# Ledger of designs, part 1: VH-VL binders against b8h429

Every score and structure here is a prediction.

Target 1, 244 residues: b8h429
Amino acid sequence: MEAGTRTPTPVLSFGEPSIDGCFPGGGLPLGGWHEVTGAGLEDETGAAPAAFVTQLIRGLTDRKGGAVVWVARRADLFAPGLLGLGFPAARLIQVRARDEAETLSLLEDALSTQGVAAAVAEAEAPDLTAGRRLQLACEKRGGFGVVLHRRPYGGRAGGKPRLVSGSASFSRWRIAPAPSGPPPDDIGLGPPRWRVELERCRGGRPGGWILQAQEAGHGPHPFRLVSQLADHDVAAAEAGRRFG
Structure headers, positions and changes below count from the first letter of each chain, unless a header shows other numbers; antibody chains are not in Kabat numbers.
F, E and O are the ipSAE of ESMFold2-Fast, ESMFold2 and OpenDDE, as the mean of both directions, binder to target and target to binder. V2 is 0.75 times the mean of E and O plus 0.25 times the DockQ between their complexes.
Where letters were taken out, [cut] stands.

## First folded at step 1 (VH-VL)

Design c30 (framework fv_cilgavimab)
Fold by ESMFold2-Fast, scan of step 1:
Structure c30 (fold): chain C 244 residues (1-244), chain A 126 residues (1-126), chain B 112 residues (1-112)
Amino acid sequence: as target 1 above (244 residues)
Amino acid sequence: EVQLVESGGGLVKPGGSLRLSCAASGFTFSNAWMSWVRQAPGKGLEWVGRIKSKTDGGTTDYAAPVKGRFTISRDDSKNTLYLQMNSLKTEDTAVYYCARAPEYDILTAGDAFDIWGQGTLVTVSS
Amino acid sequence: DIVMTQSPDSLAVSLGERATINCKSSQSVLYSSNNKNYLAWYQQKPGQPPKLLMYWASTRESGVPDRFSGSGSGAEFTLTISSLQAEDVAIYYCQQYYSTPTFGGGTKVEIK
């Protein structure tokens, strides 16, 4: 234990040892940015990854003041969907970007703004300059950044052959919906569930879980653990090795 | 302080082999893409090759003049980058620099190099 | 293989005067999807390793004085030193990173 004025980096904890144990600091760093994508092609055009990100950031808003900025070019996710997850409407700032370059620029601006606790952009991988500035903005303001990768429905991934994966984020997640079916004795819609896979984490280890949304006011953490996946999805890992 | 320190340079005869090392400190080495860049005496800079982070697959790429003769590797537990040079030619005589691409987000097969070592001289002559 | 050509090979500039270095690529290093030029500039003083000055053609590296500026797009680029200082005597290199990295031949900047 070193003397001086330094404190440990603040983290966003899941409150579950099997998840938090994957991170060197016991949670996701608040002074950093993260990538979230769909687990399969259908998930990349669906709402499940955005819903997962929204629920994750609700955990941050329960602990930290400040605004949450959501930058997107298209309105696949709108306020009613976000608010249905218990997100505090008064703290949400939605920003429409005109193109991909503006989306990443607005994300950086949001994370560099005093009073912004978290910012999400629905975007492709940031370039070298944007990635560096995002990390610096997060470190200086203690902000939480998320780049949510979306694939346009029916579109091909626009590719420049020499671009690489944009892997400089602290963590990368793959999200798919999971069946929520209620118990036979309960006639109702269960809370949303996700198949959550941590593909990579700087200085940490991968993992996988089935997580359920925790209702606002029912606990200090945004998710409840349903089950831990025995192994990583071998097919997903194989696909990632070919294209990642 | 972020620092790269090369070692292992020296005099070798044509056809010989040499292994260079680059010790990294002050940053998370395991997340960084690392390159070797050389400079012949009194000449300009020439990229030799790179190795990606283990998170990005740990793959290597080489410039055409060295492909098949040089091998880049890394040991993240020791924060060390290596360049194994085989079948050395007189044209390989140069100061060899270890260089870092920033660890944040790299969207290219080659990078802007923000940190460089002091260099180590390799002389190939009879 | 993208070929980088710098001009002039050398220039002598008086203290306080403007120095201009040109760099041309054999093909465009502008990626249209992100509107970024994959072009960097380096400064190298005798006996020292190169130092990054500029990336994305016009973004100054941290700690680089504002007298250094980069401009241009596509295949033609310029590094300008608005008021040459004694410590700016060095060889300057451009580098593309759109593909396999290649450097220009260098421009030696001297005091007149």
Scores: ipSAE 0.000, ipTM 0.389, lowest interface PAE 20.9, mean pLDDT 78

Design g19 (framework fv_guselkumab; at its last look DockQ between E and O 0.02; V2 from the best seeds 0.00; counts 0 for: pae E 13.2 > 2, placed apart)
Fold by OpenDDE, look of step 2:
Structure g19 (fold): chain C 244 residues (1-244), chain A 121 residues (1-121), chain B 111 residues (1-111)
Amino acid sequence: as target 1 above (244 residues)
Amino acid sequence: EVQLVQSGAEVKKPGESLKISCKGSGYSFTSYWIGWVRQMPGKGLEWMGIIYPGDSDTRYSPSFQGQVTISADKSISTAYLQWSSLKASDTAMYYCARDYYDSSGYYFDYWGQGTLVTVSS
Amino acid sequence: QSVLTQPPSVSGAPGQRVTISCTGSSSNIGAGYDVHWYQQLPGTAPKLLIYGNSNRPSGVPDRFSGSKSGTSASLAITGLQSEDEADYYCQSYDSSLSGSVFGGGTKLTVL
């Protein structure tokens, strides 16, 4: 696989050795695409994983100029929520897709477009061919691509998003909401927390963490590590997927 | 070593067609965008457009859209800039350059030596 | 006419410090796009001098430095030398034009 990027490849660091150490380059590389899925009901709503992705991309956009393209079949992205996370909403381009094929096509196009820093697509199940195309698209401009696995129109009760086995994605994540503590000086909810599981990483290793959103301006990294999940917790989750 | 070698100087008349070339070597030609930049005599640099030789995806500056055609032949690692009908105002130095993209943005890290195009009656 | 505005000329004596400004807008530098700088010696092709606001490619002396703030960028040359006499161009990306844009260029004269 030929890449259009220089070695070493620029990476998006989490700023936490326990996380960054899971990646061969010390972070999520640009010029690659990633899979993100929710847990439980989040597979349908996608709220928690979408928020996680938004925070991740914010970290990128803090460092890199350019637009963020969000492709979805449903126009239900909550822009105020993104702003609440400190995302530069003015840089967000929302694109409505008719179907799954168009969603992926638009993602590829976005990733290939000059001026796009990152592109996200809400899709159900890209196959290996689509994954390969996405990788090539990312390499074309060093783009950061995310496929947010979602079932926007429902699915089988209790069903899990169809993940591509042996996917060409650089990494695969499973995101669930985690309880947040109250802010020190506010009655409201503190910054969002996620149970984050890195299920697969090309050339790396899996891991699990509780992460909290890092507020904009409070450092160069988008997340703060709250705690690290035990290895058995991560393994159990993987086992559940194999037999589910 | 990365090199971009452009075709020689051209002297043409108004109305004539022209196609100049830029050959890349020392790197994966299909994996990097190639851009064209115009510099009129005594003037500054003007971005014209870029092409990705891997799939011939081409993007133009609005100022040059429809005025020129950018193409590439990846089999010989060559990019092209062409005019269907030259005008005197097309007289300029034309540079090809490799357009690199990373976390630092979009910039031209390697340049051809330039092709001087002179259009006069 | 250039999207990015540069002073047409600057001058300095050997050993002095000179600064070249590059002023953009909300659609380019102000939109968070990095600024890059090129040096064009007389009769030669442009050469990448600074990338990503402040990074120097291999072979570029550390007396060349770049910075960016707001909608503007700046190239600073310390210890000015006769061989620095050249045209300097800033470059960025403009979202409204969907493409790369250059400054008008600055002619640096070493007195």
Scores: ipSAE 0.208, ipTM 0.724, lowest interface PAE 2.3, mean pLDDT 88
Fold by ESMFold2, look of step 2:
Structure g19 (fold): chain C 244 residues (1-244), chain A 121 residues (1-121), chain B 111 residues (1-111)
Amino acid sequence: as target 1 above (244 residues)
Amino acid sequence: EVQLVQSGAEVKKPGESLKISCKGSGYSFTSYWIGWVRQMPGKGLEWMGIIYPGDSDTRYSPSFQGQVTISADKSISTAYLQWSSLKASDTAMYYCARDYYDSSGYYFDYWGQGTLVTVSS
Amino acid sequence: QSVLTQPPSVSGAPGQRVTISCTGSSSNIGAGYDVHWYQQLPGTAPKLLIYGNSNRPSGVPDRFSGSKSGTSASLAITGLQSEDEADYYCQSYDSSLSGSVFGGGTKLTVL
């Protein structure tokens, strides 16, 4: 062991103490995987959560380079929107999967592959064994993994469903759209905004914020903090926007 | 009932090869990681590595990478620990254990009885 | 010299409370990974005693308890009995080593 020195875990910092302070390492750790889901109707579509994830990993790839792998059962569903968020298309690898098991296997493979900085899979929930394999794959290359939850991939067929768990992830996020920011001097839509809840963080604490997309070249961080939500505001929004 | 039954004690000379086994029963063998743990005489527990028998995904502690081979034969629900050339310093008790994983990390919920390996001239 | 630091020994009389510490770092316990505890009776394999910091598996008496704070964890044994004489190991996950790590072990002697 190091006599008087420790090796810090690399992190993706939001650049805001009220956000970064939720994480024991001062930011969202690299070499781990995270869960993102939508609130209310966003659970099925994934539009606002997918845009949030895109903005998050764009900040990572702006500094570190490398490819981003995006796994979905309908791989053509989101790609044009990524260009509108300033994501370099040359670094995006879209992969179509046939079922949940293949989706998670492709995510694991991508995270284990040289030259892949981040990988996203649109899936429902990995079981405990799959979650462990994802974590080990992330640790192998220091990659950044995201499971973007989509309920349309199944759940109920008949009888009692088996429980699944994504609790092996480092963090779990719930995302809703928020009204866009003011347009800079021009007519049109301002920057995208999200109502963002950190539901769970390993070794950390939950939190809630309104975040705005930071434009490419405006700074090293993916988001600008618009406001911090009080705990009661986060709980009330969760109650009104969650499936039971 | 979950059981891990290991092969019997071994007495070997330096330079000989050895493969010891760990047979799982009472659960879905291919659905859980199996770990190997060394305990040298009078010493503590050392994590050596793990295997997922479902696809043979194998991970080693840095201290044991290249020193041993971990493998599994899922058709007979058996994991293995193997040396190509034993050294006297390999004298130890070796345990297999079922490695359960959740959001809190990894822990060993069931252990084999141990295999004593003695390497001496 | 182990990644997780435990006292080498602890002792107590029957009926007393003893505590065994386990100190880690920011890459294991301090990163939020749980601590698990194992009891190894003389001449036997280790047995899971506590998992997830404080949970007892079926068959473990409630006089065994665990806790975690910051970069450290603690195993407490109340109502000490002669049968508790054993070696005790803490264990966690370490992200910098990409694997499990054990403490060096603590020999409990019942006086």
Scores: ipSAE 0.006, ipTM 0.465, lowest interface PAE 13.2, mean pLDDT 79
Fold by ESMFold2-Fast, scan of step 1:
Structure g19 (fold): chain C 244 residues (1-244), chain A 121 residues (1-121), chain B 111 residues (1-111)
Amino acid sequence: as target 1 above (244 residues)
Amino acid sequence: EVQLVQSGAEVKKPGESLKISCKGSGYSFTSYWIGWVRQMPGKGLEWMGIIYPGDSDTRYSPSFQGQVTISADKSISTAYLQWSSLKASDTAMYYCARDYYDSSGYYFDYWGQGTLVTVSS
Amino acid sequence: QSVLTQPPSVSGAPGQRVTISCTGSSSNIGAGYDVHWYQQLPGTAPKLLIYGNSNRPSGVPDRFSGSKSGTSASLAITGLQSEDEADYYCQSYDSSLSGSVFGGGTKLTVL
C-alpha cells in the first residue's frame, strides 16, 4: 500500500554529481531556507550573489511554476538583473521593507503564503528563533527560502551573544563573480559565471565549483559545471566519482 | 540555572476539562520554544506540539491537532496544555521541554518533571 | 507507534559495551537531520544525553558516545554500570511531519 511509505523530501538537483553528492538527499532541499553571501565587501547591489540566486530559483520555477517574492531595502535595483537571465517577470513580486526586522517578518509571511514557490530576503543573518520560524514556514508550504547577505570578513557584531551565534539554515554559500566565457555566435557578453563555494550544509559536506548560467530552454538544469575548485577536489571526487 | 516546573498530578473523569502548566525560569522565556511530549503508561515518547511564548505561535503534531490547545502567558513565564473534554485514552505523563533549534537541528535541552494525568470513570 | 525504530531491549554485564541502534527514513535521518539521545531513569523525566549525533552536554560521562551513518544512528555505552539501567530514546526531526519524532525506546538491563 502506497500510504504505508513516506514521500522523500523534495530536492532541487543541480544535475551535477559533484554538487548533488554534497547533500544527504542528492539535492538542495526545497522545504527549507539557505544563506547566500558574497565574497566582495563593496558590492552594495549584491550583483553576483543575487544573480546566482536568481538563476537557481529560475530553475525551480521553470519546473513547478509559482510566485517568487523578493524582499529588499532597495527593491528597485532587482528587476534589470532578473530580466537579463530570462527570469519570467510575471512571477516576480518585489517587496520593499522599511527596516531589518520587517525584512525577516515579510520573508516568513511570504514563505507561509500558498502559491509562493520561493522567497528571498536581502537581510542580516537571522537569530536562532527567527531561523526556526523560517524553517517551519518553508516546511508548511514546501517553499524555498533564501537569506542573501554580504559580510564574509568579520561582519558586524550584530548585538547578539557569541555563545548563541550560529546559522540554523540548511546550507551556506559564498558567491563571487568569475570571468565570463567567450560568446557563442554573436558579439557580446558570454554567459555569466560564478565561483561557487558551499561552506556548510546540514548532514553533508562542503564543495566548490565554477558554474556557468544555462540559457532558458537549454535543458532542465540552471547551471553547467565549468570546473571543480582545487581546494575541494577530494570531497567532490568522493561524492561524484566524476574524475574517473 | 534553567528550570521548567510543571503543575501537580491530576485525576479526572471523562468529559471534564483540564489545563496543566509549565513555568520556566533561569532563562529568557520568550526566546525559546516550549514543546509538549506525551508518554502513555509503559509506552514511549510522543511529540504533541510547540509554542513560541514571545507571540504565542503554535504548531501541532497531526495526531494532536484539534485534541489539545497549547498556550502561554509570557508575563508569568508559563506555558499551558489544555483539554476541553478528556478521554480515558488521555491517561499519561505529560512533559514540557525547552525546544532548542540550531545547526544540529531540533532537540529538547531541558525537561520539566512531568505531570501525571489520570482519566477514569 | 514510533517513527524511528529501536530495539525494545538490550542487555549487558558491568564493564561491557552495549550499542543501541536507531533507524529512520528519507524524511528524517536520511534527509540529514541530526540524531539526539535521551536517558530516562526509572520514575524520572528524560534528560538530554547526546545532541547533534555525537555531542555530550556538560556532566555526561565520555562512556556515552553517538554516531550516525546514512539513515541510522547508534548510541554506544562503554564500561557499563548498574546506574545506566534506563530507557534510551533517539529523536530526530521529520520534514514530512514538520516536527520532532522519537524512537520507540530501548530498555537497557544491567545483568
Scores: ipSAE 0.313, ipTM 0.721, lowest interface PAE 4.9, mean pLDDT 82
ESMFold2 (binder alone), look of step 2: mean pLDDT 94; pTM 0.953

Design g25 (framework fv_guselkumab)
Fold by ESMFold2-Fast, scan of step 1:
Structure g25 (fold): chain C 244 residues (1-244), chain A 122 residues (1-122), chain B 111 residues (1-111)
Amino acid sequence: as target 1 above (244 residues)
Amino acid sequence: EVQLVQSGAEVKKPGESLKISCKGSGYSFTSYWIGWVRQMPGKGLEWMGIIYPGDSDTRYSPSFQGQVTISADKSISTAYLQWSSLKASDTAMYYCAREYDILTGYYPFDYWGQGTLVTVSS
Amino acid sequence: QSVLTQPPSVSGAPGQRVTISCTGSSSNIGAGYDVHWYQQLPGTAPKLLIYGNSNRPSGVPDRFSGSKSGTSASLAITGLQSEDEADYYCQSYDSSLSGSVFGGGTKLTVL
């Protein structure tokens, strides 16, 4: 199950050499699963991680048929603006889990299902055993899995920091909102932007970027690069972070 | 700065109860697990268990389940390790350490207390 | 009990390279869990030296490096200095015990 024992798999490319160069295969493996979490408090981060995941999966749906399954414990999964980025709502299957134990089980079932291209669960980090089951499910059907770490109050809400995916997930991402781009006609807000940090990827390198959404038909990929992040955030450097 | 400060050395007799402490400062105490590690004289490190102070979720090594109690008081950023009845075999240095899930690792202990020496003899 | 196997001692002269091994099993290092290394100077608490197989915390010089392969991990120390004389412990996670496990420790003597 480790990267060194895998056969080459299809990848989801960002179309940006500075991002794609972080991955051994030039992109995120489609027969694998990934972790995404917010970088800040809920009132600062809001729906940004979910919006980023939705835009990422839209890139996959542009290339691959099949359903997208979204598992969460709440009913109000998306603001209309998230779907307005050209996500194919007709392919979205929203599943409400009864409790946390059910979310990962439903994610595994979805990824094992013929005709499912991608599946997301809003859940706590799975342990290594659960993570390896998810990886097997992804490999069986070529599915793309995402565990979106739920942080409703800016901290871990019921989440136990001890439950980690580590080596089992291919990549771990930290997402925060960034100021929107300028509006094309001086009306309202421009396209959404994210501060995107790749914290870890198996066999690859970490990195960070400011990315902007591309609506369907506006470009060859779901994001465009605005800028690369500095090695060190000024606030983090001044705080004296031990793990850099 | 992040610090874990432990209570002072203890000298006890078999059968006595004991509670030692570990006070965290310089970080969000409720956001990190606190682990306890035993080091018997001249021996290596043994993981005893952990607690998440935010909700007092506690987990023990099978070797220490039922032998000790781990607890925390988040109002004073302090974790505890306690025995109801000490044995001579409990003589050891006891460390508390902050356990954190980091980018590339599982369960590293990134900051350690200075240790509490517990001596149990008749 | 010590779950991970380390040599009880290793020695080298100033300026030389030494390597300390850490051997696990299919329930820990072989299962893909990362390995961390701690340095314990005489009379002091352990200090994190290497985390996540090969990463260094701030303040740890680059002459300390870690690696992992299969069921084993290694800590390499180049350019040995007298202040490196200490006990070194590896640590991982064990799925069968559902908790952290340590190696037995290696005493490094700088000749």
Scores: ipSAE 0.000, ipTM 0.427, lowest interface PAE 14.2, mean pLDDT 78

Design s11 (framework fv_sotevtamab)
Fold by ESMFold2-Fast, scan of step 1:
Structure s11 (fold): chain C 244 residues (1-244), chain A 125 residues (1-125), chain B 112 residues (1-112)
Amino acid sequence: as target 1 above (244 residues)
Amino acid sequence: QVQLVQSGAEVKKPGATVKISCKVSGYTFTDYYMHWVQQAPGKGLEWMGRVDPEDGETKYAEKFQGRVTITADTSTDTAYMELSSLRSEDTAVYYCARVGSSDYEFTSAYYFDYWGQGTLVTVSS
Amino acid sequence: DIVMTQSPDSLAVSLGERATINCKSSQSVLYSSNNKNYLAWYQQKPGQPPKLLIYWASTRESGVPDRFSGSGSGTDFTLTISSLQAEDVAVYYCQQYYSTPTFGQGTKLEQL
């Protein structure tokens, strides 16, 4: 019988106090699910959100065995460039879903499956009931779940701003591409960079950063901090999505 | 085509509660947040809060938090703003206003493209 | 809160002449990631609600005459009416939506 003593919740550390300090546990919780979206419409942000999610999960796979399941309704799930970040392709299971309901159902099934370390679904935001089911699945197996929103706000002319609110996700992220730095010899492109904004996290605080991909073997963490975003830049994203 | 029609003027005593309606037509009610803005005599415009008619989610300005309640009834395409514990300084014209839309993003960029005609609330003894 | 300050408080302009109204924010309303200024301008005539003129600092709302233009970036913004018409006599407000929405105090435009 224990009273007031618990094992620490498993977390994925970014290795950067300004990021890790946003989370109650000192890192991104692993036994839960998270939302990732582009800063604008899909055509404006391209593959940046998917590339960010891939790099984040790369960090998890360096520490944890098991399969990574990626569920999407499209056939062109991974571009060759995404695998260039050193993602362990041998552990990837790509699953094609027929519709939105099947996408979320397959995500829940994957997260409930022994031997699955992480699962990603390209889908619309789950409602609170579906989100709660996902959270329970993650807690049962210690899995890491991601719902990646392809068209976060519908993309319809004159359409409703789709603020993803009331979800049971642990965290919500907005991702945009950022200009890559030049390599030391000024030949080719430098490592990819993202503007990364944490909009919300349960029990924690928001934040924003410019992060650069870190190659396998060049450190224990998937990202290197380039800069911390000024408070007003983070406030702009917050203002567009939430008001107090 | 798009219309926001508010309920008529109200006269209330201090400590009372007022509830103002805003009936919409000419667009899909659930596609746009509905905001409320206060304009007191001799003062500027002050944002009070908004509701998402699709799920009833609300957000309120700090100044009005605890006294304002904003709701939406999708069966009648009507938004409501209720202000409690009225004071003389709450004497103002209250507007409902629809969130704008842009060619760049359809997120919660809170500028306002259509406004109701306003409802004067007078708080006096 | 971001404080919006307009200048002048009032101005008088002859018909056909240029009117210029300024708006300053207490902090930048430019979001560096999308390069957008979260600023709008409204016109309000006596007894009427505000009417949207400009959003994203310089984008004119549909149906608004082309004599109205918005300019500026960061903390300093301007609304320009290139050739004043009688129907333009009104109070003009700037508004930021970078954080919780706040409005300027208004500028009263009168015919000289």
Scores: ipSAE 0.000, ipTM 0.426, lowest interface PAE 16.7, mean pLDDT 79

Design s18 (framework fv_sotevtamab)
Fold by ESMFold2-Fast, scan of step 1:
Structure s18 (fold): chain C 244 residues (1-244), chain A 123 residues (1-123), chain B 112 residues (1-112)
Amino acid sequence: as target 1 above (244 residues)
Amino acid sequence: QVQLVQSGAEVKKPGATVKISCKVSGYTFTDYYMHWVQQAPGKGLEWMGRVDPEDGETKYAEKFQGRVTITADTSTDTAYMELSSLRSEDTAVYYCARELSTVFDYKGYFDYWGQGTLVTVSS
Amino acid sequence: DIVMTQSPDSLAVSLGERATINCKSSQSVLYSSNNKNYLAWYQQKPGQPPKLLIYWASTRESGVPDRFSGSGSGTDFTLTISSLQAEDVAVYYCQQYYSTPTFGQGTKLEQL
């Protein structure tokens, strides 16, 4: 008869049931904002979270046009390395903020702007009021927002990161680099891999995976699933981070 | 103007502990990792470890694990390197060197270095 | 751990002539996702700390003369001084930052 009368909310799908099944809508809402942070422990470079976010947004812009705004407080954060991941330079608008308050204000402005498909800000967690404003901005234009934390929750690390209930983000992710295996022909380095943990998702469930970058033109999705992390593996990783 | 200023030369006996400081100015201390590098007389450079001044996270080279402790004091913008159980082979110039930590790129090269601190271990 | 090997151990070059220093890594320091080589070059003069010359294998640090250039990719890298000046007499080190930082053993550049 009339199967499927409900119109789905626009989402960014990973194309993998174990990942997409964590979200109530089958993917990350395009009219919402998300938090991404690094794992920090055993990460000797610190660039993995930004590389993951860049790959995720490239996948979005490959399927849907529009500009991407990247807000950061330091000029050196506008380095060419961001574009080295194959992100189209013509779509990137880099904005330098003077302080934390201006960073969040510029992120909100970008998400409220017609023609902006996604906006990223390198910032600390916004309070509930600021988070609600960001969500409203995303909903007005269908924009995809990311707040990217330079370090895991900032400040002095004293154990497992605390959950902040005041956050209005749709999801919170923790990203660490993962070893690339040797390529099948033993010529060089394989595609980059990440240990990806979904810590929290509004109306959904947490999960963890090893994901590999997908080249542009090799399918509709930015990542390929390498393996799904079992619950005990995630627990073991946390236990392995004991600071003693 | 960026400056990394290290404490003065030290003479120690075998088995002693030495603690070297690296006071920074001209930049935001917490925006950069601080690394320590050893250079024995007439020899090359050897990485010892680093600290993140923002959260105190440390990483150490296997050769120095158990003997080296690297810390940062954000109230005085000073990094420290403490080396215990000193041996004659630890006679070297020790450098602090900063690494720009950014989210966009790996920045594992060192753009500014301290002047060095000579530690002599007599046997 | 990535081992960095430089060649030659020492090199004597006349003023105005070309100097070439090589650096080999035990595994690739090229990161395929950003197509960058995680390799730097430093100059060290007696009694002084090392000075950064080149990063990302071929990018010259601000203030470094254009006679210095870096080339190579993956496991094989070269530092070239196109026309030796007296002030270039120093020890040169390569360094990888693809993983835990490691340095080459150094190449001593002397005036012939």
Scores: ipSAE 0.000, ipTM 0.417, lowest interface PAE 16.9, mean pLDDT 78

